VHH binders against Beta-methylmalyl-CoA dehydratase (mch). Designs and how they scored, part 34

Target 1, 351 residues: Beta-methylmalyl-CoA dehydratase (mch), of Chloroflexus aurantiacus (a9wc34)
Amino acid sequence: SAKTNPGNFFEDFRLGQTIVHATPRTITEGDVALYTSLYGSRFALTSSTPFAQSLGLERAPIDSLLVFHIVFGKTVPDISLNAIANLGYAGGRFGAVVYPGDTLSTTSKVIGLRQNKDGKTGVVYVHSVGVNQWDEVVLEYIRWVMVRKRDPNAPAPETVVPDLPDSVPVTDLTVPYTVSAANYNLAHAGSNYLWDDYEVGEKIDHVDGVTIEEAEHMQATRLYQNTARVHFNLHVEREGRFGRRIVYGGHIISLARSLSFNGLANALSIAAINSGRHTNPSFAGDTIYAWSEILAKMAIPGRTDIGALRVRTVATKDRPCHDFPYRDAEGNYDPAVVLDFDYTVLMPRRG
Key: E = the ipSAE of ESMFold2; O = the ipSAE of OpenDDE; V2 = 0.75 times the mean of E and O plus 0.25 times the DockQ between their complexes.

## First folded at step 15 (VHH; framework vhh_lunsekimig_d3)

Design J8 (from J1 with S33T; at its last look DockQ between E and O 0.71; V2 from the best seeds 0.00; counts 0 for: pae O 9.3 > 2)
Fold by OpenDDE, look of step 15:
Order: structure tokens, then sequence, then C-alpha cells
Structure J8 (fold): chain B 351 residues (1-351), chain A 121 residues (1-121)
């Protein structure tokens, strides 16, 4: 049908192309409730308006990852409908705080193209920007994805690979909070450990595991208006690569983040996504565990009340993380590792 | 490291049988659809059989009724039982793993070194 959208193939992308993604999304308290029900996040900032107000906000904001998923979901029909692999993220930076009632929209710019040697696929690099109804940036990130070619004989575009930052500099972080030692309730936050208490290289096993159900990961993905068929259509996927529906990688991110509360409860929000890799697929029935490593401890210029922690959270399926599974001596991921997520969180400092 | 190692090849007379094995490591074996390919001399590599993570199988017409693909997830091994072998079945047999992806169709990233099957009188 001429009225249906087959999506873009690799050869359809042009360097410098700007894509306005359809379906602005107004986030409601209903979305927050569903998100909470899916992941059981217990972070105080997003759970309690009074807590958020103690940090200078008008109310409990939308969870950073819910913002991410919504912004990301909008890109799927145009960017990754015909993708064969989501390769990675970089330069993720959260901006304006998002609240219920805000409407988010996303645009993407093609900033790189590289045809693979097989001539049948290529990598598309996009810079995606989510904005609210006032055109304030709430999130931006770089994503690159491997996309199929419709025509294997289509000419290869000029290879352009953008420079990808290793991490978002601390100076580029948006810090929307003001912390008063007198007003910060450690008991309500759920941990006595603050920025000062963490050391670089410290590893934290988050201990708990969560088993994924088919209905819930699909519900989550729908919540984000991500319509990638691999997550939903068992009829097709039964005959596909895995023979079953694959879990949206973002679902794993949120599960891991939720689990990280045990050990990182005072990580108020995610300020940056430095990198992310979905190293292995996850499926319904898998039990997700997670552990985290402190990669960097960064003072925020001009601030003594709040600091930044660069954190690597690793998620595994059907493998507890007591021994901090990650890579072997040869640099290969443990087969049980399903997520390698490098992000920066904001955490209060001791006064 | 992701690795596939085929074995079980050899010389057999027409009408004979062989059982090939593909030992897998470095990935969650049970979660992947896996494939058998073969390549005869001077001919392009061809897909001959597939088994999904759920155990669903598919065969090309030329091997239907003669070949059976199976898997043992506890051993991380895939098998190809080949019966009623013919001269035209001669070739190098490969097992294949699809590329790790989240949105795509079947794209293969790794192959074993292959095991040689020779059917001759």
Amino acid sequence: as target 1 above (351 residues)
Amino acid sequence: EVQLVESGGGVVQPGGSLRLSCAASGFTFSEYTLYWYRQAAGIERELIARITSGGSTRYVDSVKGRFTISRDNSENTMYLQMNSLRAEDTGLYYCAKPFDDWYGEDVFDIWGQGTLVTVSS
C-alpha cells in the first residue's frame, strides 16, 4: 500500500538530513504510574513531590529513563525500522527537567554514514534531540544503528564517521537541583551514602533479580510508543533470528537502573548517557541482575552541594552478579551480560 | 569469544548416513536460531536447514525428508543428521550464528570452519 510506511533503508539516509519524528507525546501521571509499575523504581526524587521540592523542584519530575525511552521511541519508525542492530549511544545529555503535562517531540539529524563491506547493510549515525513544548532540550544523544539496504546495488555513500565523545564533560552537565544538607532526608532517600562515600573503582552488586514477562516488556515498549515489530509480533519472529520476541534494550536499562537503587539510592537522576551497549539479547523468562562500578568521581564546578558519579552498570540474564561478571581476559563479554551502560548520575555531597 | 566448531564430516557411500555436530561457545546458545549451510566445489554456499531457539525447523527442498536438524541446549551443540546421502550432498558444511541485533532479520556474523562431507561410491 502506498499509504503505509516501509521505513528508511540505508540508502535512503543522507548526510545532514533532518528528520522530524511523528507523534508528540504528552507525558501524564498515568505514564509515571505505569512506569513505576513496570520497574518498581524507588528513587525518592521521582517518587515524592515533597522530596523533589526540597531540592528546588516544583514537583516530582519524570524519571530520566522514561524521558529517554519516549524520546527514543519516536525515532524508531524513521531510523531503525529496518535496522539489524542497535550499535550504541554516545553524548547523551539530559537538559530541562520534564514534568507531567509536558509534551515531548524528537528530531534527528544524520551525522554519519558508513556502508558495511558486505554491501547489504550500513551504519547510520544520528543526533537526536528531544524538546518540550517550549522548545527546551530535555535530552539529546547520538545513536548509531546498522540498517539494511533495500537495493544491494545502490551506490555507497561517502563514508563519514562522526567523532563520538567518550563521555559528557562535567561542565556540560545540567544540574537542576539545589541541595541543602539540612533539608536532604537520608532516611527518605533510602541510603546514608552520598557522593563523598563512593570511590573510583568501587563495585556494587545490586543483588536482586527480576524476571521478565512477555506482557510487561511489551507493555513497556508500547508505553514508549516504540513499535519495532521484533518486540511484538511472535508470528513473524517465530521464524526469525531468535524464534521469539526480543526484549527492548531500554527495558533492560530501566530494570538495571531500578535495581541499582540498592547501593546507589542517592543517585538522584541521570545527567548523561556516555555509552550503552546491548551486548546480548534478552527474552521473556530471563532474570535480570545488575552490578555497578564507579568509573569517575567528579566535582561539579561551582557546586559543593552536589557531585557527579560516572557509573557503569552491567546487567546480566540468569546470572547473579556476586563476582561482577563483565569481560574475560580477552575482552569478550560474558555471555550472560546483556547490558553495558555507562552513565553519569547526580548525587548530593556531604555538607 | 564466539565460536562455532563443526565436526562429524567424512567419506560415505551413497545411501549412507552421517551426523554432524556444531559446538558453540561464547554466546547464549539457547537464545539463538542457528543454521546449517553447505558449499560444494564451485558453487555458492547455500542454506540447507534452520532451527529456532524454540525448536522450529526448516529445510530446503533438496534435503527434506533426509536431513534432520536438532539442538541440545544443555551441551551448546547443534546437530545435522544426514540420511540417504547423495553425491550432490558432497561439500563443506558450516554452522552459522546470526548477528547480534535488536531489530533486524537474519544476518550472519560468524561461521565455523566447516566439516567436509564426501559422498562417493
Scores: ipSAE 0.008, ipTM 0.293, lowest interface PAE 9.3, mean pLDDT 92
Fold by ESMFold2, look of step 15:
Structure J8 (fold): chain B 351 residues (1-351), chain A 121 residues (1-121)
Amino acid sequence: as target 1 above (351 residues)
Amino acid sequence: EVQLVESGGGVVQPGGSLRLSCAASGFTFSEYTLYWYRQAAGIERELIARITSGGSTRYVDSVKGRFTISRDNSENTMYLQMNSLRAEDTGLYYCAKPFDDWYGEDVFDIWGQGTLVTVSS
């Protein structure tokens, strides 16, 4: 039927094109409860309204990653329904705090195009912006995806590859908290270790593992209204690349963040997503473990109460992380590594 | 290092048989659908057969009933048993591993170097 939308193929994208994504989404307390049930995240900021109020917020905010998944999910039908690989993220900046009752909508702009040498695929670079009902930016980020061509003979567009930031500068971070060092409740936060106590290069094994269930990863992807077919249709996927439904990469991100509580409990919120790579497929039955490395400590201008840490979190499947699995001497990822995630968190300072 | 190495090619008379091997390393072999392609001189590579992680097989019509794809996950090796060979089967045979992010039908992460099959009297 003409009423069925097949999504965009590579040759359908135009440099500078703006896309308004369908289905604005009001986030509810029910969504928060489901998100918590899926991941078991224990960060006090998003779990406790009194704790959030002690930091200057109205109430417990929506988890940064739930915001990310909802904004990301809106883009899928238009940007990546016919994608074969999500290649990377850059410049992911969180803006205004999101609370239950807020309505999010998303637009994207095509900022780069590159046909691959095989002539069958191309890379689309998009800048996506999520806003609330007051048109305040809650999240912006860049991602690039490898998308199939519908017609192998379609002419290639002019190649444009945008300049991408290595990280979101500390001066661009939104820091919506005020921390009273005398009154910050370390016991409720779950750790005595503050920004001052972490060292660049320090590696932290988060120890615990969580096994992915088939219904859970599909429910999570459905919660985000992400329509990527590979996560849902086993009738097709039993004959596909893996013979199984693949787990949404963002599900792994949220699992890894939740696991990181043990070792990074005072990492109150994610303020930026600097880069990320989904290095191997994940499936139901896999047990996810994680470890983190402190990549940088950044003072926030004008603030002595709160600082930023740039963190790499690596997630594995069926492989405990006491020896920090990563890359071999030749730079190849350990086969157990499923996520390499570079992000910035906000953490109270002792001084 | 992710690597695929084909072997088992050679010269065979029409009606003969060959067994090709694709030895894999550097990735979790058992989780991937794997593919055999062939390329005759002056022709684009064509899909011959594929086998999913669960063992489901598919073949191009020209080889159905003559070729059998299989895998041994304990040895990280895929095979192509080729029977009743014809002159038209002559070509360079490749194995391929798909991208491991998102669903992909026509794009592959790596290819082997190929093994030559010549069907000649």
Scores: ipSAE 0.035, ipTM 0.528, lowest interface PAE 6.2, mean pLDDT 90
ESMFold2 (binder alone), look of step 15: mean pLDDT 80; pTM 0.801

## First folded at step 17 (VHH; framework vhh_lunsekimig_d3)

Design M1 (from I8 with G104D; at its last look DockQ between E and O 0.04; V2 from the best seeds 0.00; counts 0 for: pae O 6.7 > 2, placed apart)
Fold by OpenDDE, look of step 17:
Structure M1 (fold): chain B 351 residues (1-351), chain A 121 residues (1-121)
Amino acid sequence: as target 1 above (351 residues)
Amino acid sequence: EVQLVESGGGVVQPGGSLRLSCAASGFTFSEYSLYWYRQAAGIERELIARITSGGSTRYVDSVKGRFTISRDNSENTMYLQMNSLRAEDTGLYYCAAPFDDWYDEDVFDIWGQGTLVTVSS
């Protein structure tokens, strides 16, 4: 039908093209409830309005990753509907705090294109920006994805690879909190460990595992209005590469983040996403574990009450993380590793 | 800025040696596997060598025993020592780094400009 949208193929993208994504999304407490039901996040900031208020906010904000998934999900029909692989993220920076009642919309700009050697696929780089109803940036990031060509004979575009930052500088972080040591309730937060207590190179096993259910990951993906076919259509995927539906990578990120509460409870929110790799696919029935490494401790200029931690969280499937599985001696990922996520969190200082 | 810059190419006689360099910037060099490719005139670009983040190396048969891939993480530089060069080694040499290994595709986000190696008597 001429009225249906087959999505974009690699040759449909143009450098500098701006895409306005459907549909704007008003986030409600219902979304928060569903998100909580999916991941069981226990972080105090997003769980308790009084706690959030003690940090200078009006109420408990929307979880950083829920914001991410919503902003991301809007891009899928236009960017990655015909994608083979999601290759990575860079330059993720959270901006204005999001609250229930806020309406988010996403716009993407094509900032790079590269046809693959096979001539059948190419990589599309996009800069996506999520804004609220006041046009305030709530999240921006760079994503690149491998996309199929519809016509193998379509001419290759000029190769343009954008600058990709290794990490978001501490000076670019948005810090929406004010912490008073006297008013910060460690007991309510769930941990006595603050920014000062962590060391670079420190590794933390988050211990617990969570098994993914088929309906559960699909519900999560729908919550985000992510329409990627590989997550939903078993009839088609049964004949595909894996013979089953793949779990949305973001689902793994949120599971891992939730698990990280045990050991990083005072990581209030994610301020930046530096990089992310979905190193292996996950499926229903897999049990997700996670561990984290502190990559950097960064003082925030002009602030003594709150600091930034650069963290790597690694998620595994069906493999506990007591020995911190990551890469082998040759540098290859452990086959059980399904996520390598580099991000920056905000954490109160002891003052 | 993510960038790879090749250097060290030139003209050499058969049996000669060259050492190519690939200077990297804009990413955590030590965490990535790196690759050398070459492209002869009229021929498709081919993979010739790989070094993992852990230092494990692989070579195509045509260069085994003659070429050595190495890396210096402190300098963010990869090298290709080429010995016993042959006429068939002539071509443009590229370094590359993949950002995704999951699909086992030759998907590289960045390519250098290449460095020309000419082996002729």
Scores: ipSAE 0.016, ipTM 0.479, lowest interface PAE 6.7, mean pLDDT 92
Fold by ESMFold2, look of step 17:
Structure M1 (fold): chain B 351 residues (1-351), chain A 121 residues (1-121)
Amino acid sequence: as target 1 above (351 residues)
Amino acid sequence: EVQLVESGGGVVQPGGSLRLSCAASGFTFSEYSLYWYRQAAGIERELIARITSGGSTRYVDSVKGRFTISRDNSENTMYLQMNSLRAEDTGLYYCAAPFDDWYDEDVFDIWGQGTLVTVSS
């Protein structure tokens, strides 16, 4: 039928194409409750309105990653419904603070295309922008995704691989907080360690593990309105590459962020997603562990109350992180590593 | 290097048995579904058996009850136990996996070179 949308295949994309994604979404406090129940995150900024108000906000804001998942999910029917894998992220900048009651919509632009050497798939690079009901940017990011061709014999498009930013510059970060050293409640935050106490190169094992449940990862993915077929349809996937439904990579990102509270409790919010790779597939039954490395400490211009940390968080499956599993001498990822995530957090300064 | 290598083929009389092996290297064997294919002279290669990562099996009707697919994840090896062999089972037997090259952002199928099974007497 012409009324059912099969989604786009690789050859359907054109460089410079702009896509307005369907279904603007009002975020509710119910969405927040469901998100909290999935990950059990303990960051005080998003858990406590009095805590958020002490930092100059109206109320507890929506978690940056919930915003990310919702903005991402709107793109799926158009960009990645026929995807094999989401490969990476770049240039993810969070903008205006999002509260329950705000309505989000997403638009994307195709900024790159590359057919793979097998001739059966291709990589689509898209720049996506999420805005609120006042047309303020709440998130923009680049992602690239491997999408199947409908016709293996379709001619390849001109190859264009965009220049991807290494990181979001500190000057581009949105810093919506004012921190009073006299009034910042370390006990409520859950740690005495502030921006000043971390060193570049420091590695932090977050120690705890969380097992992925089949129904729960699907509920999470539905919460985000992410409809990528590989996460849901076991009738098809029983015969597929893995014989199982694959876990949405963003679910791993949120699990890793939640685990990182133990070691990074004063990392108030994620201000940027600099890069990220989903390095091996994850499945229900896997237990996720995580560790982090401080990649950079960045002063925020004009501010002595709050700083930025660039962090790598690595997540593993079924592998505790006391020895910081990552890559071997040849640069190949440890088979247990499922996420390599490079992001920037905002953290109060002592001085 | 990603490889699949079949072994265990040979000449056998009708009613006999053979066990084929498929040794895998260079990828995370335990996570992938694995397949056996067969090609008789002058005929298209056909899928005959599949085993998922969780051990669920499927067979074409012509081999059901006679062939058993299995895997040993600790040895990175898949097997095909072939019993009650018939002349029509003669052919070149291949193992296959759908490989996912996360590092190069490419995906493609991997095939072995095949092992010959001849059923005659």
Scores: ipSAE 0.080, ipTM 0.591, lowest interface PAE 5.5, mean pLDDT 90
ESMFold2 (binder alone), look of step 17: mean pLDDT 78; pTM 0.771

Design M2 (from J5 with T52N; at its last look DockQ between E and O 0.35; V2 from the best seeds 0.00; counts 0 for: pae O 6.3 > 2)
Fold by OpenDDE, look of step 17:
Structure M2 (fold): chain B 351 residues (1-351), chain A 121 residues (1-121)
Amino acid sequence: as target 1 above (351 residues)
Amino acid sequence: EVQLVESGGGVVQPGGSLRLSCAASGFTFSEYSLYWYRQAAGIERELIARINSGGSTRYVDSVKGRFTISRDNSENTMYLQMNSLRAEDTGLYYCAKPFDDWYDEDVFDIWGQGTLVTVSS
């Protein structure tokens, strides 16, 4: 049908192009409830309005990753519908706190293009910005994807590869909380360990595993209004690459984050996404485990009540993480590793 | 380390048969589609067969009815049974693993070294 949208192919993208994504999304308590039901997150900040209020917020905010998934999902029809691979993220910064009732919309700018040597695919770099109804930035990030060409004979665009930050500097972090040591309830938070108690290089096995159900990952992906085809249509995917529906990578991120509560309960929210790689696919029936490593311990300038931890969370499928599986001696990922997620969290300091 | 190693090539007369093997390591074998390619001298490499993780197979027309792609997940090995071989089947045969992506099967990140199949009287 002429009225259907086949999505963009590599040659359809232009450097500097701005894309306004459909559809704006009002987040409600219903979304929070569904998100909670999908991942079982126990973080106090997003679970308890009184707890959030003790940190200076008006109520429990929307989970950082729910915000991410919603903002991200809007980009899929225009950016990655014909993508071969989601290659990575960089420069993810969370801004204004999001609450139920807020309406999010996403805009992306093409900031880089590189045709691959095969002439059949290319990499598209986009800067995506999510804003609320007041045009406040709630999240921005860079994403790059490998996209198929519709016409292999289409001319190659000029190669432009943007500079990608390794990590978001601590000075660029938005810190929306004020922590009073006297008013911070460790018992309610679920851990006695604060920013001061963690060491760089420390590794934490989050112990528990969660098996993915087919209906659950699809429900999650729909919750985010992510329309990637590979997640839904078994009739087509049965004959495809994997012979089954692949799990949305973000689903793995949220599972891993939820698991990380055991060991990182006082990681209030994610302030930055430094990098992320979906190293292997996940499917229904896989059991997800996770472990984390503290990559950096950063004081926030001008603040003594809250600090930042740069964290790597690695998720595995069907492999417990007691031995912290990651890479082999040659630098290759363990086949069981399905996520390598580098992010920065905010955590109260001991007063 | 991700690795694919082809074997089983050789010289065979027209009408003969060969069975190629592709031994895989360094990735979750059972969860990936695998592909056989071949390249004749002076000709671009061509896809000839695919098997996905569920066992579904696809063939190009030129090999349909003659070649059979299969896999043994317990051994991390893919096979290509080639029957009724013809002179035009001569070439270097490669197995391929798709790029470590989640959307498309047409981009490959690793190839084996290839195994030579020569069909000659």
Scores: ipSAE 0.019, ipTM 0.358, lowest interface PAE 6.3, mean pLDDT 93
Fold by ESMFold2, look of step 17:
Structure M2 (fold): chain B 351 residues (1-351), chain A 121 residues (1-121)
Amino acid sequence: as target 1 above (351 residues)
Amino acid sequence: EVQLVESGGGVVQPGGSLRLSCAASGFTFSEYSLYWYRQAAGIERELIARINSGGSTRYVDSVKGRFTISRDNSENTMYLQMNSLRAEDTGLYYCAKPFDDWYDEDVFDIWGQGTLVTVSS
C-alpha cells in the first residue's frame, strides 16, 4: 500500500535534507521504572531526588542514556530502518536536563553521503538534535550508517564526507551541577574515589556480569520506540546473516554503563559521547562484562568543585575482564569484545 | 583471514549422488548462516541452499527434495548432499559466508574457489 512507509534506502537521501521525525514522546516515571529494571543502574544522581537536589537539581533527572535511546529511536524509521550497520558516533553533547514530564522530539540533517564500492550500499552521515517542549536542546550528535540501496543500478550521489570531531571539547560540555564538598554524601554515592583519585591510563575491571534475556532486550528496544527489524522479527531474521535476532548496540551501552558503577560510582552523569563502535554481535544468552580506561582528565573552566573524565569502556560477551580484553597483535578486536565506547563523565573534585 | 575451501566435486551419472564439503576458517563459524551457490557456464551464480546458525534450512525449488545442506560446527564444515542428480545440476559449486559489517569499510560476502560437478552419461 502507498500508506505504509518502507523507510529510506540509500538513494532516497539528499545532502542537506532535513527530516522531522514522527512521534514526540513524553517521558514518564513509568519509563524510569522500566529503564531501572532493565539495567539495574545504581548511580545516585538518577536514583535519588534528595541526592540530585544536593547538586542543585530540582529532582532526579532522566538518565543521559535513556535520553539518548529515545532521541536515537525516533530517527530509526527514517534514517536506519534499511541499514545494515550503525558505524559510529561523533560530537554527542548532552544539553538541558530532562525530567519526567518532559516531551522530546528529534530533527535530523543529512550532512554526508558516500556510495560503497559494492554498489549495493552507501554511508549516510546524519546530525540529529533532540529538543524538549521548550525547544531547548537536550542532545545532539552525529552518526553514520551503512544503508542498503533499493536499486543497485541507481546513480551514485556526489560523495561528501564531513569532518568529524575526535571528542567534544570540555569547553562545550553542559555542567548543570554545583557540588559542595561539605554536603556531598560519599556513602550514598557509593565510593570515596573522586576526580582527583583517577589517573590517565588507569584500567578498571568492573568485575560483575549480566546475562541478556531475549524478551528484555526486545522490551528495552521497544521502550525506545526503535523500529529496527533485526531486533524483533525472527521470521525474517531466521533467514539473515546470523539466524537470530541481534541485540541493539545501545542496550550494550546501557549495560556497560550500569556495570561501571563498580569502580566509577562518582562518575554521576555522561556529558558527552565522543565515539563508539559496536565491534561484534550480541545475542540473548550472552553475559556482558566491562572494563574502563581513563583516557583524559579535564578541568572544567571556572570550576574547582567538579571535573570531567574522558573514559573508554569496553564491553565483552562471556569473557570476564580482569586482563582487559581489547585488540590482538594485528590490532583487530578480540572476538569477545562487543563495544568500544568513548565518552565523557562529570565527577566531583575533592574539596 | 576468512577462507572457504570446497571439495567433493566430480563426474557422476544422472540419478547419482555426490557430497560436497566446505571447510571454513578465520571466523566464528557457529554464529553465521552459510550458503551454497552454483554457476553453470555463462550464467550468473545462483543461490541454491542456505543453513542458518540454528540449523534451519532453505532450498530453491529446483533442488528441493534432492539436496540436503548440513553443518558440523565442531569441524567448522558445511556439507551439501546431492541426490537424484540431473544434467541441469552441472556447474561450479561455491560455498559462501555473509559479510562482516562491524567496521567502516566496504562489505562483500566471502566465497570459496568452487568445486566442479558434472552430470553426464
Scores: ipSAE 0.376, ipTM 0.741, lowest interface PAE 3.0, mean pLDDT 92
ESMFold2 (binder alone), look of step 17: mean pLDDT 80; pTM 0.802

Design M3 (from J5 with T28D; at its last look DockQ between E and O 0.42; V2 from the best seeds 0.00; counts 0 for: pae O 7.9 > 2)
Fold by ESMFold2, look of step 17:
Structure M3 (fold): chain B 351 residues (1-351), chain A 121 residues (1-121)
Amino acid sequence: as target 1 above (351 residues)
Amino acid sequence: EVQLVESGGGVVQPGGSLRLSCAASGFDFSEYSLYWYRQAAGIERELIARITSGGSTRYVDSVKGRFTISRDNSENTMYLQMNSLRAEDTGLYYCAKPFDDWYDEDVFDIWGQGTLVTVSS
């Protein structure tokens, strides 16, 4: 039908194009409850209004990753409906705090295009911005995706590959908390270890595992209004690359973050997404484990109450992480690794 | 490293049979759909058969009823049984798996080097 939208193919994108994504989304307490039931996240900031208030917030905010998945999900019908792969993230900066009742909307700009050597696919680089009902930025990030061509003979556009940041600078972080040493409750937070206690290069096995259920990963992806068919349509996917529905990579990000509570309980929130790779497919029945490495400690200018940690969190399927599986000497990922995630968290300091 | 090695090609008369093998290593073989392609001289490579991880098969019309794709997950090997061969079946036969890198900027299907099948009187 003329009324159905097939999504964009690679040749439909133009450098500098701005896309306003459909379906602004009011986030509700119901959405939070579903998110919590899917991941069991125990970070006190997003679980407890009194805890959030002790840090200067009105109430428990929406989890940064729920914000990310909702903003990301808005882009899928226009950017990646006909995509083969989500290749990477860069420059992910969280802005204004989001609370239940806030309405998010998303726009994207095409900042790069590159046709692949096979002539059948191309890479689209987009900068996406999520704003609330007051037009305050809540999240911005860059991602690039491999998208199918509709017509293999369509002429290639001029190649433009943007320069991408390695990380979000500490001076660009939004730090919406004020930490009072007298009022910060370590017992409620779940750990005695603060920013001062972590060392660059330290590796932390998060020890626990969580098994993915088929209905749960599909429900999570629907919660975000993410329309990527590879997660849902077994009639097609039975004949596809894997013969099964694959798990949304962001589901693994949220599972890994939740697991990281054991070892990083005072990592109050994610302030930035610096990079991320979804290194191998995940399927229902897989058990996800995770470990983290402290990549950097960053003082926040003018603050002695709170600092930033740059963290790598690696997730595996069916592989406990006591020996920190990662890459071999040749740079190849261990086959069990499903996520390599580079992000920045905010954590209280002792002084 | 991912590796696919085809074997079993050769010269055969019309009406004859050959069995091709694709030995795989460096990835979880059982998770992937696998493919056979062929390429005649001067022609683009064409998909001829595919087998999913669950064992479902698909064939192009020109080989249906004559070719059978199968897999042995315990041996990490895929097969193509080719019966009732015709001159038109002459070409290089490649096995392939879908790309396995989620972040590789040069992501394509992984190919073997091919095994030559020649059907002649």
Scores: ipSAE 0.031, ipTM 0.564, lowest interface PAE 6.3, mean pLDDT 91
Fold by OpenDDE, look of step 17:
Structure M3 (fold): chain B 351 residues (1-351), chain A 121 residues (1-121)
Amino acid sequence: as target 1 above (351 residues)
Amino acid sequence: EVQLVESGGGVVQPGGSLRLSCAASGFDFSEYSLYWYRQAAGIERELIARITSGGSTRYVDSVKGRFTISRDNSENTMYLQMNSLRAEDTGLYYCAKPFDDWYDEDVFDIWGQGTLVTVSS
């Protein structure tokens, strides 16, 4: 049908192009409830309004990753519908706190293009910005994807590869909380360990595993209004690359984050996404485990009540993480590793 | 490191049989569809067979009824049983793994070195 949208192919993208994504999304307590039901997150900040209020917020905010998934999902029809691979993220910064009742919309700018040598695919770099109803930035990030060409004979665009930050500097972090040591309830938070107690290089096995169900990952993906085809249509995917429906990578991120509560309970929220790689696919029936490594301890300038931890969380499928599986001696990922997620969290200091 | 190594090629008379193997390493073998390609001299590489992670198979018409693709996940090996071989089956046979992404099966990240199959009287 002429009225259906086949999505963009590599040759359809133009450097500097701005894309306004459909559809704006009002987040409600219903979304929070569904998100909680999907991942079982126990973080106090997003679970308890009184707890959030003790940190200077008006109520429990929307989970950082729920914000991410919603902002991200809007980009899929226009950016990655015909993508071959989601290659990576960089420069993810969370801004204004999001609350139920807020309406999020996403805009992306093409900031880089590189045709691959095969002439049949290319990499598209986009800067995506999510804003609320007041045009406040709630999240921005860079994403690059490998996209198929519709016409292999289409001319190659000029190669432009943007500079990608390794990590978001601590000075660029938004810190929306004020922590009073006297008012921070460790018992309610679920851990006695604060920013001061963690060491760079420390590794934490989050111990528990969660098996993915078909209905769950599909429900999650729909919750985010992510329309990627590979997640839903078994009739087609049965004959496809994997012979089954693949799990949305973000689903794995949220599972891993939820698991990380055991060991990182006082990681209040994610302030930055430095990088992310979906190293292997996940499917229904897979059991997800996770472990984390503290990559950096960063004092936040002008603040003594809250600090930042740069964290790598690695998720595996069907492999417990007691031995912290990651890469082999040659630098190759363990086949069981399905996520390598580098992010920065905010955590209270002991004061 | 992702690696595919083909073996089993050789010289065979028309009507003969060969069994090719593709030994895989460096990735979760059981979770990927795998493909056999072949390339005759002066001709572009062509897809001849596919097997999904679930075991579903697909063949091009020219090899249907003669070739059988299979896999052993415990050994990380894919096979191609070739029966009733013909002169036109002569070529270099490759196994392929789709690109390590989650969207398109038509893009491959790695190829094996190939194994030569010569059908000649």
Scores: ipSAE 0.010, ipTM 0.342, lowest interface PAE 7.9, mean pLDDT 92
ESMFold2 (binder alone), look of step 17: mean pLDDT 81; pTM 0.805

